# VHH binders against q9y6x5, part 25

Target 1, 379 residues: q9y6x5
Amino acid sequence: LPPKLLLVSFDGFRADYLKNYEFPHLQNFIKEGVLVEHVKNVFITKTFPNHYSIVTGLYEESHGIVANSMYDAVTKKHFSDSNDKDPFWWNEAVPIWVTNQLQENRSSAAAMWPGTDVPIHDTISSYFMNYNSSVSFEERLNNITMWLNNSNPPVTFATLYWEEPDASGHKYGPEDKENMSRVLKKIDDLIGDLVQRLKMLGLWENLNVIITSDHGMTQCSQDRLINLDSCIDHSYYTLIDLSPVAAILPKINRTEVYNKLKNCSPHMNVYLKEDIPNRFYYQHNDRIQPIILVADEGWTIVLNESSQKLGDHGYDNSLPSMHPFLAAHGPAFHKGYKHSTINIVDIYPMMCHILGLKPHPNNGTFGHTKCLLVDQWCI

## First folded at step 17 (VHH)

Design ui1
Fold by OpenDDE, look of step 20:
Structure ui1 (fold): chain B 379 residues (1-379), chain A 121 residues (1-121)
Amino acid sequence: as target 1 above (379 residues)
Amino acid sequence: EVQLVESGGGVVQPGRSLRLSCAASGFTFSRYAMHWVRQAPGKGLEWIGNIYHDDSTYYNPSLKSLVTISRDDSTNTLYLQMNSLRAEDTAIYYCARHVWGEARTSSFDYWGKGTLVTVSS
């Protein structure tokens, strides 16, 4: 039988949640599989970009999903979470489900994963759900497992996405132990449901399952605000994306806008596009705006309004608070093995290997994940 | 019960325009992607295009320039605007509800009975 892989994402699951909270089901999953304690995600550390990096192995500048909100100056198109269906935004890369599906006797399935309900390179997942946040995890799980079990051609790659604990992290802040304990318990229970269903269907022993996330969450506060209106008139620029990495499109001279912003706050770095640090791999795309503002960890960029978020993400991808984890189980993976860190782009070549797919050019390093795999030598 | 009822078909001269409607009932229309499919005499089913719940649209490349799909969620109605009709556009036109999967007929769980469009001089 061809290898099968299920990729699961719990949005905004910060890596250190595993250390600070109890996860009986997830720990059992890890005990019988592998854990990467920290996954260094891509800059900016937001949902759409990082999910696409997972399935393409590319930095944001390369796959073209550079933020949750984007603007293309040539076509005058806008991208947002409410306007994400135009293939124009996705076609700068080939996600793994497309690659998989184009193989003989294989199909892909998806439940709510970013980009999966869009025809990319004129290909859409054989099985997918239209994104709807109101659809329960159970329904998503039921569909995914049904497709994995009964499809012809067989589903060999599937994705499953869930919006928590990100939404709650935003609402309560990651340091709210009481509320986050409740939320994370629910997440663990969902993992339990996933495992149980796979066992019931007889898929557990033969299915490779990866549970990961796109980013973490940092604590925010009303005491840590950067008000742009105090530095520059809003008529002088268009805001394409906001906190904590704001994308600025000047309406006047770029230099003038930059000069007004560069000293706006000691807790915010202001970059001209060409001066963005190389380590971010966030420069070589036309969709990156002329000026980028990067708030320090825990600081929120606001206009003449207060933020209601007690947690946020999108910050420097070197910050531990921004890092998710990766756990995996299945015939491709060792049992009881823990690894310290990988890059999020490393997941793609690993998945390709597991599925026997030729990877597209990517920024991942297969060598970083070799120790997770039973068929590889760990140096 | 889920129901889809197409209307607006008839005989039309080449070069003319026609708008088809599909009235949906029995389900939350706004949550579903909807498709238009046609079947010409003696030919198989041909996918025309679809519209998602967020009003994004996709079309058969061969028909893209000739068709526009829209929806009105307030009235649970799907529309197919066809322009510059040709004899080859003669077909029964169906609307279908998309449950899951790729734009394939197997991914549609409910179909209308269809409306006949005849393009003839």
Scores: ipSAE 0.005, ipTM 0.259, lowest interface PAE 13.1, mean pLDDT 93
Fold by ESMFold2, look of step 17:
Structure ui1 (fold): chain B 379 residues (1-379), chain A 121 residues (1-121)
Amino acid sequence: as target 1 above (379 residues)
Amino acid sequence: EVQLVESGGGVVQPGRSLRLSCAASGFTFSRYAMHWVRQAPGKGLEWIGNIYHDDSTYYNPSLKSLVTISRDDSTNTLYLQMNSLRAEDTAIYYCARHVWGEARTSSFDYWGKGTLVTVSS
């Protein structure tokens, strides 16, 4: 009986939603498993970078997915959500599903986790769905459970991605209690459906399940805008990414561009690449542009336009509003244990341990997660 | 305010070509990536492709050989050239403005009202 693991992400699930809203199904899941109350994610606190950090154990500078919007000056390639399929972007690391399915008598399955529909190192997940936001959670879950229960060679690692509460967090903002209560209730119902489906199929007692997220969400406002066009003529640079971390490719001398931007707003830090704070681990990759602009929490960088967002993420990873949680249940995990914090890169070596995989070189620390696992000494 | 207006739709015979236009106003068009998206009767939205400020293009793999996206920054106009049209290409065609740095959610902030293309007979 090889160990099996299902990794689930609900995008944009801010850690303190657990304290501020009711989650009867998720709380039952936690009661019989483990909770990590805050996961310190990686900078920038965006979707593609953090999902790839979970499955590689690497900082963004090391795995190469440094933002949701990227440009490579040598190859002249662009990356965005719409055109994310070129293996070029993903090949600077080896995600866990690739390592897993290359073992004897093992397969991997995926329902829409970023990168799982890309042939990374010429290897695509053994079973996968092409990304399509119109596919319901029920259909994603049905495919994942069918693959877990009916595949040869057996699926031992599976992942499942859902777009909420991120989409609603952007639309309403995390402080809209009425709308977010409805959204989060729907998410809790989906968690209940997940657990019930696993029980009905006989998977629940022998499958390890991790429920986590990539980042949180902070409240935005039309009163907190930074207008770049008021500070610098757009002809002096190419904009690679905008908010809350702008990526600036100078068209003129970069010191001149820096000087035009450095006093643009007291609510924005302007960094030359070599001056990006070391604690971000966000410097040593050619995809990181020569100048980045980092807005303060809740501030939005705009191009002489209003913003339609009421919530956003991508800010400094030290901010509690940017942190997700992690919950887990299964034979590898203690029951009823709560842990205060881990780093998001620590999830990868823990998953490799559970699956009996040799981890690739990574930035995670296995010792940070030992207390979650029944086969490790903690007390 | 930002406006996107598609034109050039209509009824066309199978095997023919058609060029759609999207007139943009209210923003600095030359800075933005732009997209074409379509919706066939009774179907969901299907992304066709995009074009960046530097004329780099990316296409839905299933449509890659059938379509060409171009732009003219001097007239603020986005184009979709469709060749060898088939009945399955019948759809409403939309242009859309790209939102920087989004993933998996709301990749477009402004849409046109669309132009209908019917491939018949």
Scores: ipSAE 0.839, ipTM 0.931, lowest interface PAE 0.7, mean pLDDT 94

Design ui2
Fold by OpenDDE, fold request of step 21:
Parts: C-alpha cells; sequence; structure tokens
Structure ui2 (fold): chain B 379 residues (1-379), chain A 121 residues (1-121)
C-alpha cells in the first residue's frame, strides 16, 4: 500500500509553549515519534505565507504569497483573508497536494488549510472543505479521516488546519498564563481526539502524522507603539499591510516617502525593496511593495485610529518567539527522537520523500530531516 | 471613538430591491477597506464582499443575490445594494472595518450593531 501522510497545523503555536505548559496527549504523541523543538519559519512570519511554504518548500518571494494582505500593482488586484480565492495569487508555485494528485491512482484531502479550496494550476484537492471558522475540529477531523479511510483513488495526502492558539494569543497575549493555559489545554485535548479517532479507525499504526504550526507569538503592549501618522501624512501613501511588517505603496516620490519614514522610530527598520536584507529572502517578487517597515520584537505599528492586540506575529524569523515546533509519528519516523532545529521549508522535501513524490524545485534541504526518518542514515 | 452604524433594513417582499447604508465616524474612512457581512438565523457569519480604498470590489462567489458595494468618502458612507431578494437573504447585515495583515479569525476590528433584513411574502 502507498504511504499516507496527514499534515496538521495549529495556528500560532509557539515552540516554547511545550516547555512552559502541560501537554499530556502531545507528549505521548512525541514519545512514540519525533520532535523538532524549533522550526525556523519564513519571513514574514504570517499565516498564509508560512502555510504555503510548508507545502511548497519555497521562500515567500518564490511562491508568491508574501503576506496575509497583498497588492499587485500591475493587475491592481488585492489579496486578503476575505478574498483569497483567486488562483492568480497561488499559481506562482505548485503545492504538494497538487503534485500528489499527479501520481497515478492517488488523491488528496484538505480541511481548511490555506489554498486548498482554490484551483491551483487548474487542479483542486480531490476532497476539501471550504474555509469556515464555525466548523468544529471534530467535523473537520471526521471528514479527513473518512476520506483517508474510504476513497478511490485512495487519499495519500491530507491536511488539517485549526485556528488556535493564534486567535487567543492575539487576544490575551502569550504571557497571560491563566488564559493561555486554558487555551493550550483545549489544544492538547484536540490532539487527544485526533489520536483516539485514528486508533478507532485502525489508521494509527500505518498513517504518518505531522503536527506543526506556522509561527509563534510575541507579547505586545500599549507602551510599545509606533504611530506612522506621527511621521507621514496618509495622503502620501497607500497602506497595503500594517504590523509588524508594514507594506508601503507611495503616492508621491518613493525617496520622499522613505525620507519621512527612515527616522520614524528607533524600534523600526525602514527598507527600500532593493535594500531588504538577503537573509529574509524577501525581495524577488513584484508583490513586495517599494518600502517595507519592520518593527522590533514586541513593538506594534499603529495608526491614529487602529485597534490594539496583546499578542502578535510577523516579526523577524530569527526570533525564537516566532518559531513553531514539529512533531511526527508513523512508519516513516523514529520513536523517541528529538531534534533541535530545522527550517520550515525543509518539511516539503521530507514529505515528498515519505510519499514517494518527485519534488518541484524548492529551498528545503532534505539532509536536515534525515535523522527523523527510519530509512535514512543519520550523520 | 470608531463607530459604524448600519441602516436601511426592514421587511421586503421577494424579488424586491434594498439598499443598506453604513455611516462611519471616528477614523479616516477613505484609507480603510470596508466589508459587508451577514448572519442568518441559526447560521454562521457569511462574508458578502468588500471595497478597497481604490474602489476595487470583491464579492462572495456563492451569493445568489445580485449585490453591489460602493462607498462615498465625502460622507463617510458605505453602501450595499441588493436586488432580486429571496427568503434565504433574511439576515442581520453588518458593516465592518478591515484589519491589515490578519488571517482567518481577525479580519475585522470594528462592527456595527447591524440592520435586520426580512424577506417575506
Amino acid sequence: as target 1 above (379 residues)
Amino acid sequence: EVQLVESGGGVVQPGRSLRLSCAASGFTFSRYAMHWVRQAPGKGLEWIGNIYEDDSTYYNPSLKSLVTISRDDSTNTLYLQMNSLRAEDTAIYYCARHVWGEARHSAFDYWGKGTLVTVSS
């Protein structure tokens, strides 16, 4: 039988939550599988970009999902959570579920994973749920496991997405021990439900399961604000994205806009597009705006009338607070093995290997995950 | 203080048209994208469409009713024109302010109290 893989994402699960809170179900999952303690995600550290990097192995500049909010100056199109259905935004890369379906006698399934309800390169997941935040985890899990267990051609790759603990991290801030403890307990219970469901269906021993996330969360404060309206008049630019990485589309000369912003705050770096640091791999895409502003960790870029959050993400991808984790279980993985760090783009070539797929060109390094796999030599 | 106030709702017969308004105050309206959403009895929130600061519009492709969103920045007003209304269009309609860079759960930061639209014979 062909190998099967379920990829699960809990949005905004910061890596160090594993050290600071109790996860009996997840720890049991890890005990019988593998753990990568820190996953270095891609810049910017936002939901849509990083989820697409997981399934393409590409930096954001290469797969074209460069933010949760985007603008293309050539076509004058806008992208956001509410209007994410246009294949135009996704077609600069080929996600793994599309690749999987190119294999003979294989299908893919998806529950709410970004991009899975969109035809990409004229191919949509064989089975999928349209995104709806009101749909319970149980219903998502039931659909995914039904498709994994009883489909023809068989589903060999599936994705499952859940919005927590990201929403709560924004609301309470990651340093709220009382509220975050409650939220993370619920997440662990959901992992318990997942494992129980797989065992009940007889899938547990044969299904490869990856549990991961797209980014972490940092604490924000009313005492750490950068107000753009204090530095530049709103008539001089269009705001494409705000915090913690602002995307600026000048309405006047770019140099003039830059000069008004360059000294706006000592806690914010201002870059012309061509001067964005190479380590971010965030330059070579037309959807990246002419000027970007990058706030320091824990600082929030605001407007006079903007709302406030107690937690946020999107900051420098080298910051530990932005890093998620990866845990995995199944025939392809060792038992009781822990690894320190991988890059988020490394997940793609690993998944391709497990599924026996030929990967598209990508930025991942298969060698970084060899120690997780039973069929590979670990150096 | 940011405020959004919807108006124009009421009881209307099937096949008729209705125009809703949203009056915005407390912020620079012209630099924000704005959204219309609705909630039918016993159902979840449904996104209708939005309009950006450059007047670009986007709509839910699943909507059966003919919908047009427009804005007047000089009066800080958002509009929703609905034509050929059906019973299934019965809902509370809300206008909401866009939040940059958010995904899934937090796409909007401010909402109005909503206006009820009842389509009935």
Scores: ipSAE 0.901, ipTM 0.954, lowest interface PAE 0.5, mean pLDDT 96
Fold by ESMFold2, look of step 17:
Order: C-alpha cells, then structure tokens, then sequence
Structure ui2 (fold): chain B 379 residues (1-379), chain A 121 residues (1-121)
C-alpha cells in the first residue's frame, strides 16, 4: 500500500508567529513530528506563485505562474484571481497531483489549493472543490477526509487550502497583537479540529500530514507609500501588477520609461528584466515584464491614492518576514526533530519520495529535507 | 472620490434582452480592468466577467454565451449586454473596479450600489 499524504496550507502564516503567539494544538503536532522553522520561499512572495512552487518544485520563471496578475504579450491573455482557470497559464509545469493520479490505483483530492480546479495537461484533480471563499474550513475538511477514507481507487495525495491568516494579516497587519492573537487562536483551533478528525476516522497513524504556508506578512503604513503617478505619466506604460512588485509594460521606449522611474523613490528598486538579481531566479519567462519595481519591506506602491492595506507580502524572499514554516507528522517523519531552514522548492522532491513518485525536473534538493524522514541517512 | 453608478435595470420579460450601464468617475477609467458581478435573491455573489483596458474580456463559463461586456473610455462607461433572460437572472447587478495582484481575496476595491433586474412574465 503506498503511503498517503495530506498537504495543508494556511495562507500567509509567517514563521515567527510560532514564537510570538500561542499554538497549543500546532505545538503538540510539532512535538510529535518535525518542524522546519523557516522555509525560504520563491520571489515574488505571492500566493499563486508560491503554492505552485510547492507542488512543482520549480522557481516561478520555470513554472510560469510568475505573479497573481500576469499578461502574455504573444497570446494577449490576461491572468487574475477572477480568470485563473485557463490551462495556458498552468501548463508550463506538472503539479504533483497530476503525476500522482496518473499512477495505477491512485487518486488525488483537493479542497481549494490553487490550480486544483484547472485541467492542467488535460488532467484535473480526481476529486476537487471549485474555489469558493465562502466554503468553511469544516466543509473543506469534511470533503477531504471523506475522499481520503472512501474513494476507489484510493486517494493517496490530498491538498487543503485556507485563506487565513493572510486575509486578516492584510487587514490588521502582523503587529496588531490583539486582532492577530484572536485570528491565530482560531487557526490553532482549526488545526486541533483537523488532528481530532483524523484520529476519529482512524487516519492519524498512517497518514502523512504537512502543514505549511506560502509566505509571511510585513507591516504596512500610510507613511510608507510610493506614488507612481508622481514619477511617470500613466500613458507611458501598461500596469500588469502593482505592489509590492510592480510589473511595467512600456508603451514608449523602454529605456525612457526606466529613466523616469529609476530615481522615483529611495525605497524602491527599479530593474530592467536583464538586471533582475540572479538570486531571485526571476528573469527567464516571457510573462515577466520588461521592467519591474520592487518596493522595500513595508512600502506600498500606489496610483495617487491611499492604501487600505495594513499588511502585505510579495517582497524580497530573503526577508525573514516573508518566510513561512513547515510542520509535518506521520509514519514517514521523525518525531521531535527541528530543522532550521529549507527552500520551498525542496518540498516537492520530498513529497515525491514519500509517495514513491518519480519527480519531474525541478529546482529542489532532496538532500535538504532527508533529515526529516525516518528512511534516510542524516549527515 | 471613486464612484460607480449602475443603471438600466428594471422589469423585463423572459427571453428579452437588456443592456446595463455603469458610469465611472473620480479615477482614470481607461487604465483599469472592470468587472460585473450579480447577487440573486438569497444567493451569494456571482462573478459575471471582466474587461481589461485593452478590451479583452473574460466571462464566467456558465454565462459566456448569454452576456457581452464592453467599455467606452471616452465616456467612462462600462456596459453589460444580457440576452435571452431567464427568471434565474433576477438579481442586483454591480460594476466593480479591478485590484491588481490579489489572490483568494476580493479582486475589487470599489463597487457601485447596483441596479435591480427582475425577469418576470
């Protein structure tokens, strides 16, 4: 019988929330399993790109989901949260649930993970929910556990996605102790419900569970705005994405647009595509626009308007505020082991190993995660 | 101040067509993607579709053959053409302004007050 794996994401769960807030249920989960204290995610540190990096092991330039807002100049196609279902955007990679369910006697299940309601390479998750933010965590969990326990062929890989603490992090900011304590307590209760449900259904001892996130959150302020309209007339470019990494498609000579922007703010770096730092691995895809603007941590790029965000993400992936954590429990994992850091792309080859799948070419390094696994030599 | 004002709603017979308008002010309309959303009685919000600044359109697959979105940047006006109306198309129809780069949150920052369409024989 192949091992089973449930991959859970709580969107926007900053790694140091674990040290700064109380999580009795998550800490019990960690105590009986493993913890990676910091996961270095991919640039840009946004939701769709990082969720796809987890399940493909690829940098954004390689899997093609390079932002939450994209434009392809050849096909003239647009991508956004509202129109995210064209397989065109997703087909530059093969996510793990596709590989998994194409194996004999295996299925995949999904509750809201980005891309799982899209037929990628003509293959959609065997069981899935169409994305709908109004569906409760309880209903998502009920569907996932029902599929894990009752499907033929059996579900061996399942995903579960929840919008918090990202939504509240944007609304309140990570420094709002009172509101974030309330939000994070609710999330810890959901983790407790998850574990208890798996125990009641007899799944807990033989199911591998990963709880992770795509990025963190940093504090924003009305005192830290970069007004793009003060630097350049809007008629000179098309805006593909705004903040904190703006994507600029020039309508006039690219160098002229660059020169108007390069000294716009000391709190923003302006890059021609070929000058984007190599450490970002964010250059070699046609969906990356000719000019990007990267705001400093906690700064917001605006169009001559105030900002409603008190917290945001998308910044440089070297920033600790952008890093999530990873916790895991199950027969594949050690108990009581803590590891300092991995790269988010390393999660994919580890999951392939656990499931007995041949990974597609990817940017992850299995060796970075082997100390988490009972069947591997660590050192 | 950003304002969006829908008009053109009313009572219409099944099988007929109706064109809704949305007048925009207080921002540079021509640089924004714009959306239509509806809410039927007792139901949640349903995305109808959008139109980008280059006139590219995307639609809810369940509604694609029934609706057309267009814009006139010279008058700052967004349009929704609806054809072959059915009783289930009874709803409040809203126009909304696009927000770049959001995922799994509302893709809109400003909404109109809506216009009621009632499809009744």
Amino acid sequence: as target 1 above (379 residues)
Amino acid sequence: EVQLVESGGGVVQPGRSLRLSCAASGFTFSRYAMHWVRQAPGKGLEWIGNIYEDDSTYYNPSLKSLVTISRDDSTNTLYLQMNSLRAEDTAIYYCARHVWGEARHSAFDYWGKGTLVTVSS
Scores: ipSAE 0.821, ipTM 0.921, lowest interface PAE 0.7, mean pLDDT 94
Fold by OpenDDE, look of step 17:
Structure ui2 (fold): chain B 379 residues (1-379), chain A 121 residues (1-121)
Amino acid sequence: as target 1 above (379 residues)
Amino acid sequence: EVQLVESGGGVVQPGRSLRLSCAASGFTFSRYAMHWVRQAPGKGLEWIGNIYEDDSTYYNPSLKSLVTISRDDSTNTLYLQMNSLRAEDTAIYYCARHVWGEARHSAFDYWGKGTLVTVSS
């Protein structure tokens, strides 16, 4: 039987939550599998970009999902969560579920993973759920497991997405111990449900399962705001994205806009597109706007308004607060092994290896995950 | 203070048209994309469509043929034109202000109180 892999994402699960809170179900999962304590995600550290990086192995500049909100100046198209179904935005890369389906006797399933409800390169997931926040984890899990068990051709790759603890992180802030404890307990319970469901269906021993996240969460405050309206008139630019990385489309001379913004705040770096630091791998795409603003950790960019968020993400991907974790279990993985760090783009070649797929060109390094795999030599 | 106030709802017969309005205040309306969403009884929130600052519009594919969104920045008003109304279009309709950079949740930061549309023979 071909190997099977379930990729699960809990949005906004910061890596150090594992150290600061109790996760009995997840710890059991880890005990019988592997843990990567920190995953360095891609810049910007947002949901759509990082989820697409996981399944493509590419930096954002390469796969073309460069933010949750995008604008293409040539076609005049907009991208957001509400209008994410145009293949135009996704076709600059080939996600793993498409690669998987191009193989004989294989199909893919998805429960609300970004991009899975879109025909990418004229291929859509064989089974998928349209995104609906009102659909319970249980229902998503039931559909995924049903497809894994009963599909023909068999589902060999599946994705499962859940919006927590990201939503709560935004609402309460990651430093709210009381509320976040409650939220994280619920997540652990969901992991328990997942494991129990897999066991009940006889999938647990043969299914490879990866539990990961796209980014972490940083504490924000009303005392740490950057008001753009204090620095530049709104008539001089179009805002494509706001915080913590603002994307600026000048309506006047770019240099003039830059000069108005460059000293706006000591807690914000302003970059012309060509001057964006190389380490971000966030330059070589037309969807990246001419000017970007990058707020320091914990600072929020606003338009003459207060922010309702007590937590946010999207900051420098070198910040530990932005880092998620990765745990995995199944026949492909060791038992009781912990690894310190990998890059989020490293997940793709690993998944391809597990599934026996030839990976598309990517930015991942298979060598970084060898120690997690039973069929690999780890020195 | 940011305020959104929907109006124009009521009881209408099937096949009729209805135009809803959303009056915005407390912020520079022209700088924001705006959304229409609805919630039918016993169902979750359904996205109808949005309009950006440049007047580009996007719609829920299931509703595209039946709705038109427009805006008047001079009066800070958002509109939803609905045609050929059906019983299943019965819902509370909300206008909401767009939030940049959010995904899967919290796509809107401000909502109106909504206006009820009842389609009944």
Scores: ipSAE 0.773, ipTM 0.900, lowest interface PAE 0.7, mean pLDDT 95

Design ui2
Fold by ESMFold2, fold request of step 21:
Structure ui2 (fold): chain B 379 residues (1-379), chain A 121 residues (1-121)
Amino acid sequence: as target 1 above (379 residues)
Amino acid sequence: EVQLVESGGGVVQPGRSLRLSCAASGFTFSRYAMHWVRQAPGKGLEWIGNIYEDDSTYYNPSLKSLVTISRDDSTNTLYLQMNSLRAEDTAIYYCARHVWGEARHSAFDYWGKGTLVTVSS
């Protein structure tokens, strides 16, 4: 009778899409479970960092996935979406699926959640799919449900990742009502398919399901560009990441590079690493470069070129546009309860509680999520 | 303005080697990572590998021993050396420019038109 949990991410699902678009299937899911209206994610508000924060409960500086693009000067290793499989990058933390499957009589399954196809601490998810964006949601769901029903030892923790609405949010921008309505309707239909499949397989009543996301999306414009090449010669630095948080590795004196950049645009904050605001929890890792540039919401840092993006994310994590939501259903959760806000790092200790796992040291606060859970005193 | 032009494709016998080139213009080539990608007939895109501005290279594990990516920043040219060609290497080969900080969606902002490589006896 061990508790089971399925964690689902729809990438780039901004929290206020729930209020601004129609989601009959997701709203039915919420009605029978719980909703957290805003999840305050971690800085930077990018995909790999926030997915790893969900499953480790750690700030980016503590788990080491500090961006979607990284460079390590000692090993001379590069990290990118095309090159994300080296355990070196992931080994500064222990994600929940590793902890779960190391328990007696338990295994973990994954359909493309970032990091689940990597042997982290020499441990890869017990069942997994190699990342391939061409694999349909239906096939991902079929694999996950097959593993939940047919595995020995039983799968008690499973993850499922889908690329939308992030991809369309970048392409159209969150303010394009026509295109985003079409995209979000398709996502709601996928949620309906998920619930229907779980019911048909007899999983619905005894499986805990979390539907969440890593970040939101903000509108961009060709009228809001910051051209770095206007401010500094490219030969003075190596660019590790560009927008909306640029990571700058100086090739000359660091203070000289800083001085050339500090007045580049009134719509960009320039930080020496030691001056990064403490509220970002984004300082204490060697993968964070000596200078970062943080664009204002809706501004894009470019290298003397136009931008094709109409929506983006990665901005200050205090911005509501960067926040996803969390919905959950299952025997561990109340029915019909809505909660205003949690931190994204709070999800990890909650999941550990549901699964009966001892959490590793983390930045989450279990008390923030107690009201979601039936076995906890809240009223 | 940004332009990527592949060349060096053609018909090649199995077991032979072939070098493809990608001429870049309209941007500062030396500051960008660059990729090779291919598409076999009736199949999806397959990433071959990339090269960073510091000449660090990363390869699709299935192709690692068969290909070498290099660059010449003085001529703004990206190269793909392919050895021991097989019939399954028949594809359109594209060079593509890297986009920093993308994950799980379109990782390239500019593509070449491609060059066809046909491996047949």
Scores: ipSAE 0.814, ipTM 0.921, lowest interface PAE 0.8, mean pLDDT 94
Fold by OpenDDE, fold request of step 21:
Structure ui2 (fold): chain B 379 residues (1-379), chain A 121 residues (1-121)
Amino acid sequence: as target 1 above (379 residues)
Amino acid sequence: EVQLVESGGGVVQPGRSLRLSCAASGFTFSRYAMHWVRQAPGKGLEWIGNIYEDDSTYYNPSLKSLVTISRDDSTNTLYLQMNSLRAEDTAIYYCARHVWGEARHSAFDYWGKGTLVTVSS
């Protein structure tokens, strides 16, 4: 039987939650599988970009999803959560589910993973759910498992997405132990439901399952605000994205805009596009705006009339608070093995290997995941 | 204080047109993208469409042919033109202010109280 893989994402699950909270179901999952304690995600550390990096193995500059809010100056198109269905935004890369279902006797399924309800390179997932936040995890799980079990051609790759604990992290902040404990308990229960469902269907022993996330969460405060309106008039630029990485489209001379912003706050770095640090791999795409502002960890870029959050993400991808985890279980994975760190782009070549797919060119390093896999030598 | 006030709702017959308005105050309206959403009885929120600062518009594909969104920055007003209304269009309609950088939740930070549109013969 061809290998099968289910990729699950709990949005905004910070890696150190595993150390600070109890996850009996997830820990059991880990015990019977593998854990990567820290996954270094891609810059910016936002939802759409990182989810697409997981399934493409590419940095954001390469796959073209460079933020949750984007603007293309050539076509004058806008991208946001509400209008994410245009293939224009996704077609700069080929996600793994497309690669998979283009193979003979294989199909792909998706429950609300970013990009899965969009025809990418004229190919849409064989089975998918349109994104709807009102749909329960149970319903998503039911559909995914049904497709995994009963489809012809068989579903060999599936994705499952859930919006927590990200939403709660924004609302409460990651340092709110009381509320976050409650939220994370629910997440663990959902993992329990997932495992139970797979066992009930007889899929548990043969299905490879990866549980991961796209980013973490940092604590924000009203005492750590950077107000752009205090530095520059709104008439001088168009705001494409705001916090913690602002994307600035100048309406006047770029240099003038830069000069107005460069000293706006000691807690914010201002970069011309060409001066963005190489380590971010966030330069070589036209969708990256001429000026970006990067707030320090825990600082929020605001406007006079903007709303505030108690938690946020999108910061420097080297920050531990931005890092998610990866756990996996199945015939491809060892049992009881823990690994320190991988890059989020490393997941793609690993998944390709598991599924027997030839990977597209990517930024991942398969060698970083060899120790997780039973058929590889651990270096 | 940011405020959004929808108006123009009411009872209309099928096939008729209706234009909703949203009056915005308490913020620089012209630099924000604005959205229309609706909630039918017993259903979840449905995104209708939005309009950006540059007047570019995007619509729910299921509604694209039936709705037009526009804005007047001089009066801080957002509009939703609905044509060929059907019973299924019965809902509370809300205008909402765009939030940058959000995904899958809280894509809007401020909402109006909504205006009820009832399509009935």
Scores: ipSAE 0.901, ipTM 0.954, lowest interface PAE 0.5, mean pLDDT 96
Fold by ESMFold2, fold request of step 21:
Structure ui2 (fold): chain B 379 residues (1-379), chain A 121 residues (1-121)
Amino acid sequence: as target 1 above (379 residues)
Amino acid sequence: EVQLVESGGGVVQPGRSLRLSCAASGFTFSRYAMHWVRQAPGKGLEWIGNIYEDDSTYYNPSLKSLVTISRDDSTNTLYLQMNSLRAEDTAIYYCARHVWGEARHSAFDYWGKGTLVTVSS
C-alpha cells in the first residue's frame, strides 16, 4: 500500500482567479478536498525559482535557482530557459523526486516540471519527458497516468506542468476579462479531463493530487515604464536579468553604478546586495548580483523600448497579485476544508510527510499544513 | 524599429558547409544575447544555440559538433556556420533576439523572416 502523490502546476494561476472566474471542475475538486486560498511564494516571483522552492522547501538563496536568468562569475556560466540543463545550477539542493526514487521499491515520474529532465546529483527522474512546449496537456497526462499504473518499481511521486495561464496572462494581462475568461475556461476543462482520467483508470480514490501554481500575474501598461538608458550608460554594467527584478553586474565601481541608478525612478527600489530586505530571504548566494532593481507592481524596466507585455510577475512576494493557490484531494486530505494561507516552502515538508520521506533541511514549517491532513491533530 | 534579416540560405550538397548571416538594426546589438532556431518541414521549432554579449556560446547538444555561432558587434551581424550538412538539416533558419528572464513561453521578442536551407544530393 505505498502512498502516491501527483503534483500539478498550472503556471501563473493567480489566487483570485478562483473567485473572479468560473471553474466548475476545479470547484468540484476543491469541494471534495482542501483549498489554501493564498500561497505566499518566494522572491523573486518567477517560474524556475518557485517551482524549485515547491520541491525543495528552500528559499531561492538556499537552492541556488535565484532567477530565470543567471550568471555565475566564478565559472562564467549562463543560465536561461534555453540552456537550463547543466546540473551545476540545480545541485545546491535535492528535490523531492530524487529523494523519493532513491528509496527501496519506488520511482518518480515527471511531465515537464522544471528540473526533471536534468541529472541532479547524477539522478534524473525515473520516468520523464524532455521539455517541449509543443506537447499537449493530453499527452503529458497520458504519460503520467501510464507510469502511475504500469511501472516497476511503482511510481509513487509524479509531477505534471502546464504553461497556462502564465503565457496568456503575459499576452493579455489579468484584467482582460474576455480573453482570460476563455483561457481559464480551457484550463478548467483540462482539470476536468485530469479528474475524469484518474477515475477511469481507478486511481482517483487512492492517489493524492495537489493542484497548485508558482505565482500570479499583475497588469502592465505602456504608461508604466522605467527606462534604464535614461539613467545609466549601458557600457557601465552587464545586464543579467531585466524585469521586474533587474540583476546588475557592474563593469565600473559598484558604488558609482548604484549612485547612477538610485534616483532613476520613484517606482523602482535599488538595492546593494547587502541591503536587500531580510524578508525577501534573497541575499546569501553568489548568483545574486551585486545590485538588484525592484520595480513597483505593474511597472516594467525597459532599455529605451516599448514593452509588448500586458501582464507580468516577479515582483515583491508580499503582493497578493503574485500569490497562487493550492488545492488538494486524496486519502491524506480532509474533505471540504478551506485554509487561508501557507508559505510555498511549506508544501515540501507536507509532501514528504504524505510520502513517508525524511525531508532534507528546509525552510518550510510542517505545522502550517497540519490542518489539511486527516492523520494530524490540527490544533 | 528592431529588424533582423537572415541571408545565405540555398541548396547545398550533403557533407558541405554553409554560413548564414543575420543583419540586425534598430537596437544596440552588442548588449543582447542572440539565438539561432530552425524549423524543418512539418516539425516544430528547434533551438540551435545562442551567443551572449560576452561571446559565450551554448548549443543544442545534438548539434554541438556541427555548428558554430559567432557575432561581429562592429557590423551588427550574427553568424551561423554549419558543417557536415545532412538531409535532416533542411529547414528554415531564423535568428531571434533574446528576452531576459522568461521561462516556458516565448523567449524571443523579435524574429527574422528566415532563410531556407535545402540539403539535397
Scores: ipSAE 0.801, ipTM 0.917, lowest interface PAE 0.8, mean pLDDT 94

